# VH-VL binders against b7kms5: the designs that were tried, part 202

Target 1, 80 residues: b7kms5
Amino acid sequence: DTFETVRNTIRIESEVDESLRQLCHEERITKETWLEAAYLYLCEKPEELAQVIQLAQERLSQRKAIADYKRAKTMQERFL
Below, E stands for the ipSAE of ESMFold2; O stands for the ipSAE of OpenDDE; V2 stands for 0.75 times the mean of E and O plus 0.25 times the DockQ between their complexes.

## First folded at step 11 (VH-VL)

Design ta5 (framework fv_miptenalimab; at its last look DockQ between E and O 0.86; V2 from the best seeds 0.00; counts 0 for: pae E 4.3 > 2)
Fold by ESMFold2, look of step 11:
Structure ta5 (fold): chain C 80 residues (1-80), chain A 124 residues (1-124), chain B 107 residues (1-107)
Amino acid sequence: as target 1 above (80 residues)
Amino acid sequence: QVTLVESGGGVVQPGRSLRLSCAFSGFSLSTRGVGVGWIRQAPGKGLEWVALIYWDDDKRYNPALKSRFTISRDNSKNTLYLQMNSLRAEDTAVYFCAHRVYSYDSWTSYFDYWGQGTTVTVSS
Amino acid sequence: DIQMTQSPSFLSASVGDRVSITCKASQGINSYLAWYQQKPGKAPKLLIYAASTLQSGVPDRFSGSGSGTDFTLTISSLQPEDFATYYCQQLNSWPLTFGQGTKLEIK
């Protein structure tokens, strides 16, 4: 290869993944190349990258809150 | 090695226009990640960001000024411009031109080199 | 707009003192903050970027700390050439904004 790559797995919200797949199909690219391009483009405009980071932090917090709620509800149901 | 030299300041009447120039050397505004901006400082006051232009000609403005001020460049002359229209007394300031660089290690940018400024006085 | 509030506005100190000035953002800016020094009649000079990274050529008596909304610039042993006005700037969101400045003067 002309450059080194790494393999990883990620979990993406279903609706976001579906939209991204459609975009990549229409533009004749892959999700991997889209991700790489998006990151590299944003690095050159740090204020825009910062806004993406802020949104990512908000989404992470929401995921954690939902997971915590589901664990608490399952425990209540199990021991009542 | 990086230098920026502002010019075009002066005394003007309210409502008039003025174009500032910033001649720079030691970098290229065509280099990815590079930007150049204008910052101003009213007499005895703090710093206020005016505008920025990126290497790909993308522009950002202080919203309070965007209706009257335009940033532009001429890469063949290594020169940045600030067109200021409908000048007001509150536009009286020293106007600095500043080089902006991106740090890949910190994912941040900053204004690392500044010119010495050119003075604009708007007075009747 | 993100408001940057510096404290104190004026600071009087002696050569050799340890001084700190603070900068508070009205909302989170991660570590996207720079500190500048400005002497009378001169352009600002970059001291610190990314909240804590020292610019090349800046003496190591300068240091920066903080993230999120609360940031501090510290001068560990004040020198005669350090008497100046200091500004913080956030580079997280448009429009870019500066603090009002802290004038550090000889006691």
Scores: ipSAE 0.203, ipTM 0.787, lowest interface PAE 4.3, mean pLDDT 89
Fold by OpenDDE, look of step 11:
Structure ta5 (fold): chain C 80 residues (1-80), chain A 124 residues (1-124), chain B 107 residues (1-107)
Amino acid sequence: as target 1 above (80 residues)
Amino acid sequence: QVTLVESGGGVVQPGRSLRLSCAFSGFSLSTRGVGVGWIRQAPGKGLEWVALIYWDDDKRYNPALKSRFTISRDNSKNTLYLQMNSLRAEDTAVYFCAHRVYSYDSWTSYFDYWGQGTTVTVSS
Amino acid sequence: DIQMTQSPSFLSASVGDRVSITCKASQGINSYLAWYQQKPGKAPKLLIYAASTLQSGVPDRFSGSGSGTDFTLTISSLQPEDFATYYCQQLNSWPLTFGQGTKLEIK
């Protein structure tokens, strides 16, 4: 079997990325193949996938909140 | 065609144990993505999920029942089991086994086939 | 646990009627919802999964809609064989939970 790959830019929180990189290194896999495998696994257990999705939604909300705060702070500093 | 047939129900006194069986055909519990679960229904009441076992022998339980109930399988016999210990009056119900599958396209699971159930009556 | 509340608990209707049953989740469950039909003394029968996908073999007069917390099962034109009890089920979180049921009776 042959695979066609798609290039993606993925930004991961620094602490999570570090631990994930360490895990992949120890297990002799890549973040890419880990993500592929994890997704496929979760798709076969949607009950578990749902929990991951909820967690992902929470993390996204946190990112947005932080981004909004940073923008607001930057604007304040420009006018002080 | 998927078929499930429950057995092992009966009348038992409180505190006793009972093991239910679910013989199934038309699928294999060794097939990736397949699961089988137990769902019970007290007389005149609604449905209550009891437990689920996946193809990889991973198990999930209703927390209220986990300490007393155990789900297991014998793939060689295409049979699902529910070991029920320390039975209580509130465990009186029809116990169904059901085939669980997932949809890759919709990222969801569901119970698409159910047995006719076996009746468990716990009474002194 | 996620509570599933169906409305109404009892519904009387006539053949040919359009009927709707609502299921509300105590928290968001995305589209991880299934609908079942059960007749007295029989096993539940799957009607809808993924909130809106019709199970193979089920008449297209059945339809499901909704996402998040509010879901609806609709029977466009009630047939005699449709009088039964209907249950919704969430498959979003452990433990899996069902609504209390809606008994659809003939008027």
Scores: ipSAE 0.599, ipTM 0.887, lowest interface PAE 0.8, mean pLDDT 95
ESMFold2 (binder alone), look of step 11: mean pLDDT 91; pTM 0.935

Design ta6 (framework fv_miptenalimab; at its last look DockQ between E and O 0.97; V2 from the best seeds 0.00; counts 0 for: pae E 2.9 > 2)
Fold by ESMFold2, look of step 11:
Structure ta6 (fold): chain C 80 residues (1-80), chain A 124 residues (1-124), chain B 107 residues (1-107)
Amino acid sequence: as target 1 above (80 residues)
Amino acid sequence: QVTLVESGGGVVQPGRSLRLSCAFSGFSLSTRGVGVGWIRQAPGKGLEWVALIYWDDDKRYNPALKSRFTISRDNSKNTLYLQMNSLRAEDTAVYFCAHRTYDFGKWSSFFDYWGQGTTVTVSS
Amino acid sequence: DIQMTQSPSFLSASVGDRVSITCKASQGISNYLAWYQQKPGKAPKLLIYAASTLQSGVPDRFSGSGSGTDFTLTISSLQPEDFATYYCQQLNSWPLTFGQGTKLEIK
């Protein structure tokens, strides 16, 4: 049947993206179908979804820390 | 209508084994998203989660009990089992089985229907 | 393991009273919390899940609130059939854990 879809762009850490791309290639699926399946599966086991959310929060904090470091380094180099 | 009925409780000496049964109707454990759990309650005490089995036979255990307790099922009989080995006095409790489901829109699961419980007494 | 601490452990109240029972988690559990009612000699009955969503068939005098670590079950205008023990349960992390219970008795 037909699905309404939305087009989005996202940034994924390069090492993770490479691993995911290889998995999707080997399994003959796409990243978007993998994403949809993973989300729907986790909704059926919310106890596991909670663990994924905790990991996602940790990764978000790590990405923010890296961005803050790069911003601070750029400011330091501008005025040395 | 969802119904769960536990059986197999009794008086058992420490160190022995006992297998509890949970006969259920009104749902299939093969239905995606469904699970059944075991929860116990010691006399005069609160509730303690023991184990959960999902529709796909995936299982989770209370880590304090995992080495001694095994959950399994026989879908042809609509029956769930809890095998309890090396029983101790602290395992004395009423054991309930409970239907587990989820709400997709709330991203949450819960135990919505419970059996009446079966009593296990571990005493010398 | 996430510890769930209920307060009070014991509550005496009259029919018609408004009562509140609190549940505190030892670490954040978002809204992944359920409330159960248990009468003597009976199995628990689900009242609320996802912290605030009322289970089908449960009277609307029951309500739940909170998120993170602090949660409250409220019963407006207490009825005779509401005298029971109440338990919270977190479903955020393995192992699943319950609060120690709050016994609500007739004054």
Scores: ipSAE 0.374, ipTM 0.838, lowest interface PAE 2.9, mean pLDDT 91
Fold by OpenDDE, look of step 11:
Structure ta6 (fold): chain C 80 residues (1-80), chain A 124 residues (1-124), chain B 107 residues (1-107)
Amino acid sequence: as target 1 above (80 residues)
Amino acid sequence: QVTLVESGGGVVQPGRSLRLSCAFSGFSLSTRGVGVGWIRQAPGKGLEWVALIYWDDDKRYNPALKSRFTISRDNSKNTLYLQMNSLRAEDTAVYFCAHRTYDFGKWSSFFDYWGQGTTVTVSS
Amino acid sequence: DIQMTQSPSFLSASVGDRVSITCKASQGISNYLAWYQQKPGKAPKLLIYAASTLQSGVPDRFSGSGSGTDFTLTISSLQPEDFATYYCQQLNSWPLTFGQGTKLEIK
């Protein structure tokens, strides 16, 4: 295998990111290698991967809801 | 070639225990990504998933059976086990063991090889 | 639990016919769906996984389609050896569950 890398911008919820950073620090790994390893592990257990996907979909929905609320609030404030 | 052979079935009274065995060849349950599961089929009925064990000894159970059934393995013998306790009439079935694997490119798992099954009859 | 409902439960057809069996999940299961064939007194045989991927060694007259909640197994031209019972299975959520089966009989 070759380890050519691709640059990505990943935005993570602040509390989750802090916890993940702490874990990676303690275990002397990186968020990148953790993500790679986690994905590969889950690919070996698609039954579990499916559950993670469901959780990810829920979190995405929450992000969208919050974004919509913020936009609405900003618009309201502009016209008050 | 993957082969699975179930054994240990028989006639037993309600409340008794029975241990099924599944001897397999052609693969190792220590191989990453491999799993082996039990699926049963009552006479004239459909298939019911019982339990699954992964290569890393992680286990999953049908909630309806978890309190009475235990899946385990002996890698040195390439054998899967199903310990069945407090047997009931409704546990009467052919019990299959099946090889579980996955397709990385499809993000999916499946049972691709099955044994011929062993018959368990629970009757008073 | 996710309930898998197959339709029809019984199907009569003739050799050469195009037949379709449907499987409906009580909730979305993406493409985590497998199809099995079982003949009397025999173990189930994997036909399709990931909803539409043909298992190695299975004739290409078998095909699977669908995603989410509705799935279909199709046999383009029924052969004598295809008369059997077919089961769908979801592998999206615990516990793994099967459809009740579709018995394909000769007309």
Scores: ipSAE 0.690, ipTM 0.904, lowest interface PAE 0.6, mean pLDDT 95
ESMFold2 (binder alone), look of step 11: mean pLDDT 91; pTM 0.936

Design ta7 (framework fv_miptenalimab; at its last look DockQ between E and O 0.90; V2 from the best seeds 0.00; counts 0 for: pae E 2.4 > 2)
Fold by OpenDDE, look of step 11:
Structure ta7 (fold): chain C 80 residues (1-80), chain A 124 residues (1-124), chain B 107 residues (1-107)
Amino acid sequence: as target 1 above (80 residues)
Amino acid sequence: QVTLVESGGGVVQPGRSLRLSCAFSGFSLSTRGVGVGWIRQAPGKGLEWVALIYWDDDKRYNPALKSRFTISRDNSKNTLYLQMNSLRAEDTAVYFCAHRVYDYGKWSSYFDYWGQGTTVTVSS
Amino acid sequence: DIQMTQSPSFLSASVGDRVSITCKASQGIRSYLAWYQQKPGKAPKLLIYAASTLQSGVPDRFSGSGSGTDFTLTISSLQPEDFATYYCQQLNSWPLTFGQGTKLEIK
């Protein structure tokens, strides 16, 4: 393994980000290393990974729904 | 080479308890990513998953059996156990233990090696 | 629970035939599907995992395909030793579940 890293832009829901930040602070780790560790751990338990993926898909759907609603509302306001 | 050998099967009356053992070699249940599970097969029927234990002692059960069955391990003996309580006629089956591994690149687990099974018969 | 339904339950074929067994999941299981072969009085043998990955040592006449809810095990040219019962298994959700089995018999 190498320690070469790739820069990513990750947007996290504010409440989740806050709690994750607090956890990382208390445990003296970073969100990045937490994400890496969590993924690797879950890969060792694909049965559990599958559940996380399902949850992630649901959250994505919610994000899209909210985005669509906001766009629609903005358009309505422009024509009022 | 991975090998699993089940034992402890026999004839028992309803309501009694029985403990099955699975002696394995060729791998360690302390190895990260490794699991071992029990799968049973009633006479002339299909396969039914019973329980799974991971290397970190995390356990998963078939909900229908969780209240009566307990999976455990002894790493020093390379042995898996299945404690079966309050046995019923429908628990009559061949009980297999199986080696569970995962493929990192495919994000998938599977049971790649199975024992020959031990027969449990519950009858009055 | 995720129900796994195999089709057909019984299949008669001859040596050299191309045969296919289908497994349908009641819910999407992505590619978390394994196929096993079992002969009478013997332990199940892993054939395919991750829906389409051939287990080491298994003849390449065996192949698996599918994703989501529909999966297929194919034997391109049936050999005498292939007559057995085949099971699919989903490893997507607890509890792990198997299909009811497909018995492949000699015609």
Scores: ipSAE 0.634, ipTM 0.893, lowest interface PAE 0.8, mean pLDDT 95
Fold by ESMFold2, look of step 11:
Structure ta7 (fold): chain C 80 residues (1-80), chain A 124 residues (1-124), chain B 107 residues (1-107)
Amino acid sequence: as target 1 above (80 residues)
Amino acid sequence: QVTLVESGGGVVQPGRSLRLSCAFSGFSLSTRGVGVGWIRQAPGKGLEWVALIYWDDDKRYNPALKSRFTISRDNSKNTLYLQMNSLRAEDTAVYFCAHRVYDYGKWSSYFDYWGQGTTVTVSS
Amino acid sequence: DIQMTQSPSFLSASVGDRVSITCKASQGIRSYLAWYQQKPGKAPKLLIYAASTLQSGVPDRFSGSGSGTDFTLTISSLQPEDFATYYCQQLNSWPLTFGQGTKLEIK
């Protein structure tokens, strides 16, 4: 069967992206096929998928906290 | 249709070893997404997860037991094994093997069919 | 390790009663929760997976609800064959863990 695709944009932490790009280059795959394979593999092992989701939630929280800190710091500097 | 039958239990002295078998039918452990787990139940107590083996031979263990217990399989016989070494009194239990599957649409797994268990008694 | 705590540990009820058993996880497990029924001398039998999905062949008087840390198994009209011990199990994190059990007895 043919694979229908959709286009998406995502932002990845630069050091993570560099490591992922290097891995994909060495293995002769693309980031999108790696993402698809990782998701499909984890769906077959929901116990492991749950752990990945927990890590993703932690990373999301960290990114939000950094963004909040940066906004608060620039506001403080503007009004000092 | 899915059946699992445990065997190899018995009475053993502390420090000895025992190998349990789980003979199964109605599924193949080579089928993607399938696994088999070992769960035990001490007399009058609740259930404790022991180990899980996946279709791709990946294995997970209860960390309290990992140093002494090993799960393996013989594909030609549709049989799994639980090797239990350095047995202790607290290992006394009924040992069940259970068929593990997943539901892609719900991102979840579960133990849908269980064997009737085999009894291990560790007594001095 | 995620601790699963069931309440009550013991429940006495009559045929026809509506009963509920709760299961609380020490940290969030989303909906990765199963319920099992076990009769004396028998293997556990799966009732519900994914917190609320009824296993094939299980009577619809059984239902499950909850997400995160708080989960409930409900039997809407208790039948004589429902007197058993019930266990919850989380499948969110290794090691997989069970609640301590709830024994449902005839009054």
Scores: ipSAE 0.414, ipTM 0.837, lowest interface PAE 2.4, mean pLDDT 91
ESMFold2 (binder alone), look of step 11: mean pLDDT 91; pTM 0.941

Design ta8 (framework fv_miptenalimab; at its last fold request DockQ between E and O 0.90; V2 from the best seeds 0.00; counts 0 for: pae E 2.2 > 2)
Fold by ESMFold2, look of step 14:
Structure ta8 (fold): chain C 80 residues (1-80), chain A 124 residues (1-124), chain B 107 residues (1-107)
Amino acid sequence: as target 1 above (80 residues)
Amino acid sequence: QVTLVESGGGVVQPGRSLRLSCAFSGFSLSTRGVGVGWIRQAPGKGLEWVALIYWDDDKRYNPALKSRFTISRDNSKNTLYLQMNSLRAEDTAVYFCAHRTYSFDKWTSYFDYWGQGTTVTVSS
Amino acid sequence: DIQMTQSPSFLSASVGDRVSITCKASQGINSYLAWYQQKPGKAPKLLIYAASTLQSGVPDRFSGSGSGTDFTLTISSLQPEDFATYYCQQLNTWPLTFGQGTKLEIK
């Protein structure tokens, strides 16, 4: 019945985090209220939520590819 | 008890315009999460989505039709409109309006109530 | 655009039969799929949304399954009133698209 919260941590790309932090500061909101509002709004328009999910999948793949490249480069340089 | 009733169909010549109406009851298009769509069905063919209007007046169109068709509303009359310009023979169809809602826990929308349709025939 | 392909396009069956209709999406659509029934000269009627959730007032002989690209509508024991055309619709990607339909008729 009452408002309950859960604590979690997330990793955000630094340039995205800077932009989001600036937006939240200018609008006098917090990142957590922005996240909650964005999610709740998208639930009312699931057709748009589906597009956000597609973009999130693309970003996830990109993050994995960058991580794999860095790991491979470090491994190759170790054996010069 | 949700009802939708389409009207304004008829026989028109190619190149002409026609405005369809959808009168509804049992819901308000001002309610968050509500929308209404237009879907058409050519004779003997399947269903084709035309347009959707949301409770906040946001609109989406089938890209093939967007240049010629406009969806609008008059909430004071519980009525939606589809303005169809530059009509072509391929626009011949039964036009349905349908109530759109969503499921918060399933993360999807759907068209749960449909009108009976109004027939548009474009011929010389 | 996401193409929705139904199989079969035409199905002949008897009262009491178990029938299945499939719908395949050209790209993944998660579970954002609805099934509709349409009788001649009438508007479509929603049967199932979210791939597997039965709409209120729809008999429980109807069921839906699948996710991603492959979906199935099943009627467990066909009744005389079930002879109609069935359509799937994806609600994942603009523009919203329907399958071409499956006409189910009496053998």
Scores: ipSAE 0.525, ipTM 0.857, lowest interface PAE 1.6, mean pLDDT 92
Fold by OpenDDE, look of step 11:
Structure ta8 (fold): chain C 80 residues (1-80), chain A 124 residues (1-124), chain B 107 residues (1-107)
Amino acid sequence: as target 1 above (80 residues)
Amino acid sequence: QVTLVESGGGVVQPGRSLRLSCAFSGFSLSTRGVGVGWIRQAPGKGLEWVALIYWDDDKRYNPALKSRFTISRDNSKNTLYLQMNSLRAEDTAVYFCAHRTYSFDKWTSYFDYWGQGTTVTVSS
Amino acid sequence: DIQMTQSPSFLSASVGDRVSITCKASQGINSYLAWYQQKPGKAPKLLIYAASTLQSGVPDRFSGSGSGTDFTLTISSLQPEDFATYYCQQLNTWPLTFGQGTKLEIK
């Protein structure tokens, strides 16, 4: 393995991000290394990975729904 | 080469207990990513997953059997066990142990090596 | 639990035939599906994993396809040694479950 890194922009829900930040602080790790470790661990237990994926899909759907609602509301306000 | 050999099967009365063993070689259950599971097959019927144990001793059970069956391992002996309690007629089956591994590229697991099975008959 | 339903339960075919066995999941299982072959008195043998990946050592006349809820095992040209019972298995959700099996018999 190399230690080359790729910069990513990751937007995390504020409450989840705060909790994750606190955890990383207490354990003296970073969100980046946590994400890497978590992914690699789950890859070794893909039965569990599948559950995480399902949860992730649900959360994505929720984000989209909220975004659509906000767009619709903004449009309505412009024409009122 | 991976090999698994089940033993401990036999004829037992309802309500009794039985412990099955699976001696394996060609791999170690202490190796990260490795798992070993039990799958059973009633006479003339299909396959039913019973339990799985991971390299880190994490365990998964068929909910229908969890209260009566316990999966365990002895790494020093390269042996998998299935403790079966309160046996019922419907537990009559060939019990297979199988090697579980994962594919990093495909993000999935599978049972790639199976033993020949040991027969358990529960009858009064 | 996720139910896996195979079709057909019994299939008669001749050597050289192209045969297909389907497996339907009661809910989405992505590509977390494996196919096994079992001959009488023998242990199951892994054929396909990840829905479409051929296990090492398995003849390329076997192929798997599908995702989500519908999956298919295909044998392009049936050989004498292929007459057996085939099972699909989902590995997406606990508990792991198998299809009821498809017995492929010689016509």
Scores: ipSAE 0.657, ipTM 0.896, lowest interface PAE 0.7, mean pLDDT 95
ESMFold2, look of step 11: ipSAE 0.515; ipTM 0.855
ESMFold2 (binder alone), look of step 11: mean pLDDT 92; pTM 0.941
ESMFold2 (binder alone), look of step 14: mean pLDDT 92; pTM 0.941
OpenDDE, look of step 14: ipSAE 0.642; ipTM 0.895
ESMFold2, fold request of step 15: ipSAE 0.440, 0.389, 0.460; ipTM 0.851, 0.814, 0.857
ESMFold2 (binder alone), fold request of step 15: mean pLDDT 92, 92, 92; pTM 0.942, 0.942, 0.941
OpenDDE, fold request of step 15: ipSAE 0.623, 0.625, 0.632; ipTM 0.891, 0.890, 0.892

Design ta9 (framework fv_miptenalimab; at its last look DockQ between E and O 0.83; V2 from the best seeds 0.00; counts 0 for: pae E 2.1 > 2)
Fold by OpenDDE, look of step 11:
Structure ta9 (fold): chain C 80 residues (1-80), chain A 124 residues (1-124), chain B 107 residues (1-107)
Amino acid sequence: as target 1 above (80 residues)
Amino acid sequence: QVTLVESGGGVVQPGRSLRLSCAFSGFSLSTRGVGVGWIRQAPGKGLEWVALIYWDDDKRYNPALKSRFTISRDNSKNTLYLQMNSLRAEDTAVYFCAHRTYSFGEWSSYFDYWGQGTTVTVSS
Amino acid sequence: DIQMTQSPSFLSASVGDRVSITCKASQGIRSYLAWYQQKPGKAPKLLIYAASTLQSGVPDRFSGSGSGTDFTLTISSLQPEDFATYYCQQLHSWPLTFGQGTKLEIK
């Protein structure tokens, strides 16, 4: 079978990305194939998917909070 | 065709142990995505999930039963087991084994095939 | 644990009736919901999985709907063989849990 791929821009937290890159390098795989495999695995164990989703939601919330803080700080500095 | 047949049930005194077996055909527990679980039903009551084992030997238990019950498999025999220790009166039930699978893209699993069950009676 | 609450616990209906059984989860379970039918002395039979997907071989008079916390099993036109006990089950979180059951009896 042949695969049609879709280009994605994925931004990963720096420490997580470094660790993931190291793992992929050691195992001679790519982040792309790792993500594909991980998702497929979780699809096979839907009962475990909820935990991953919860963690993902928490991480997203943290990203938003940090972004909001940075914006607020930047605005404050402009008026000082 | 998927079939599951439970055995090993009987009458046992409290504190004793019993091992149930589930012989299955029509599928392999070595097949990726496949699971098999135990579900029990006390007389006149509803269904209670007991345990689940995945194709990769990963196991999940009802926390209320984990300390006393152990799920295992023998792939060479296509047989699922439930080791029950320290049995109590409240363990009296029909014990079903069931085939667990998943549906890609729907993000869900389900028990699509069930055995007819084996009866366990714990009484003094 | 996620509690699954079915309503009603008992339902009397006649052949040809449209009946609905509801299942409420104590927290969001997305579509990780299955419906089973059980007749006396028999094993449960899968009817619906993923909240709304009809299991192969099940008559299309059965249907499932809902997501999140509220789910419904509907029988569009009750047949004699449909009188049984029905259970919902969540497969979202450990431990897996069932509703207490709905016994559908003939009026």
Scores: ipSAE 0.612, ipTM 0.887, lowest interface PAE 0.8, mean pLDDT 94
Fold by ESMFold2, look of step 11:
Structure ta9 (fold): chain C 80 residues (1-80), chain A 124 residues (1-124), chain B 107 residues (1-107)
Amino acid sequence: as target 1 above (80 residues)
Amino acid sequence: QVTLVESGGGVVQPGRSLRLSCAFSGFSLSTRGVGVGWIRQAPGKGLEWVALIYWDDDKRYNPALKSRFTISRDNSKNTLYLQMNSLRAEDTAVYFCAHRTYSFGEWSSYFDYWGQGTTVTVSS
Amino acid sequence: DIQMTQSPSFLSASVGDRVSITCKASQGIRSYLAWYQQKPGKAPKLLIYAASTLQSGVPDRFSGSGSGTDFTLTISSLQPEDFATYYCQQLHSWPLTFGQGTKLEIK
């Protein structure tokens, strides 16, 4: 009786990861079991899942804007 | 075979209180993902959501009604209640109790089974 | 509060017609929308959830489409038993709100 798993790579903002790591340590769980539990719980309350998705969209937009700025600055520094 | 049966409706004077009951069978309110909601319909009017209680006792209310209405449950009786205080003429409606569930993978909730309703009339 | 606006408020059509009822949300609700049918003196009956998924036991002539703010319920070949009022409901944000209803009468 084993769970089949899929290997994934994710990047988490360092401050968020530190906080999550501390929580998982205190509760004696792993990040992956926390992620699975959080997702399953939110699926049971789609009304709350909608709010999490909204936040995720906002964070994605912010991360893309920062990445675009950094690329533009690097190009300027290399070619000017 | 989900069944919900509302009761406790009647004619009541403005300013009084009334407690509605929803007796249910074919599901448990302790089952994860399950909820029960109250929806009302004034005569000749549309549907208005009143309140929802989840399996974990989390509760949500229509903010226009929150100060006067309270949803609760008695797990030993497979029954939930809607306490309605300070009743007004505009609270006159058929009150439906409805089973709420969700669809994993479609990321949605919905009210799939409804009772037949109980009528509340607020008049002098 | 997310306001749900149905159009038209009243619709008269003949048996066999294809009819569509539109529901518009005041804000994006993704696909968190259900459609209900209610006959006079009866409780509402769920037709469609997640904007487009047909509830078990609902005839194939019913379909739902849309996402975001604009949604449509379509009846492909209207039957006499489809005389009813139809409501959309968003389940995206509190409070959970319904459209004002569309009364469908068969000629």
Scores: ipSAE 0.465, ipTM 0.849, lowest interface PAE 2.1, mean pLDDT 91
ESMFold2 (binder alone), look of step 11: mean pLDDT 91; pTM 0.935

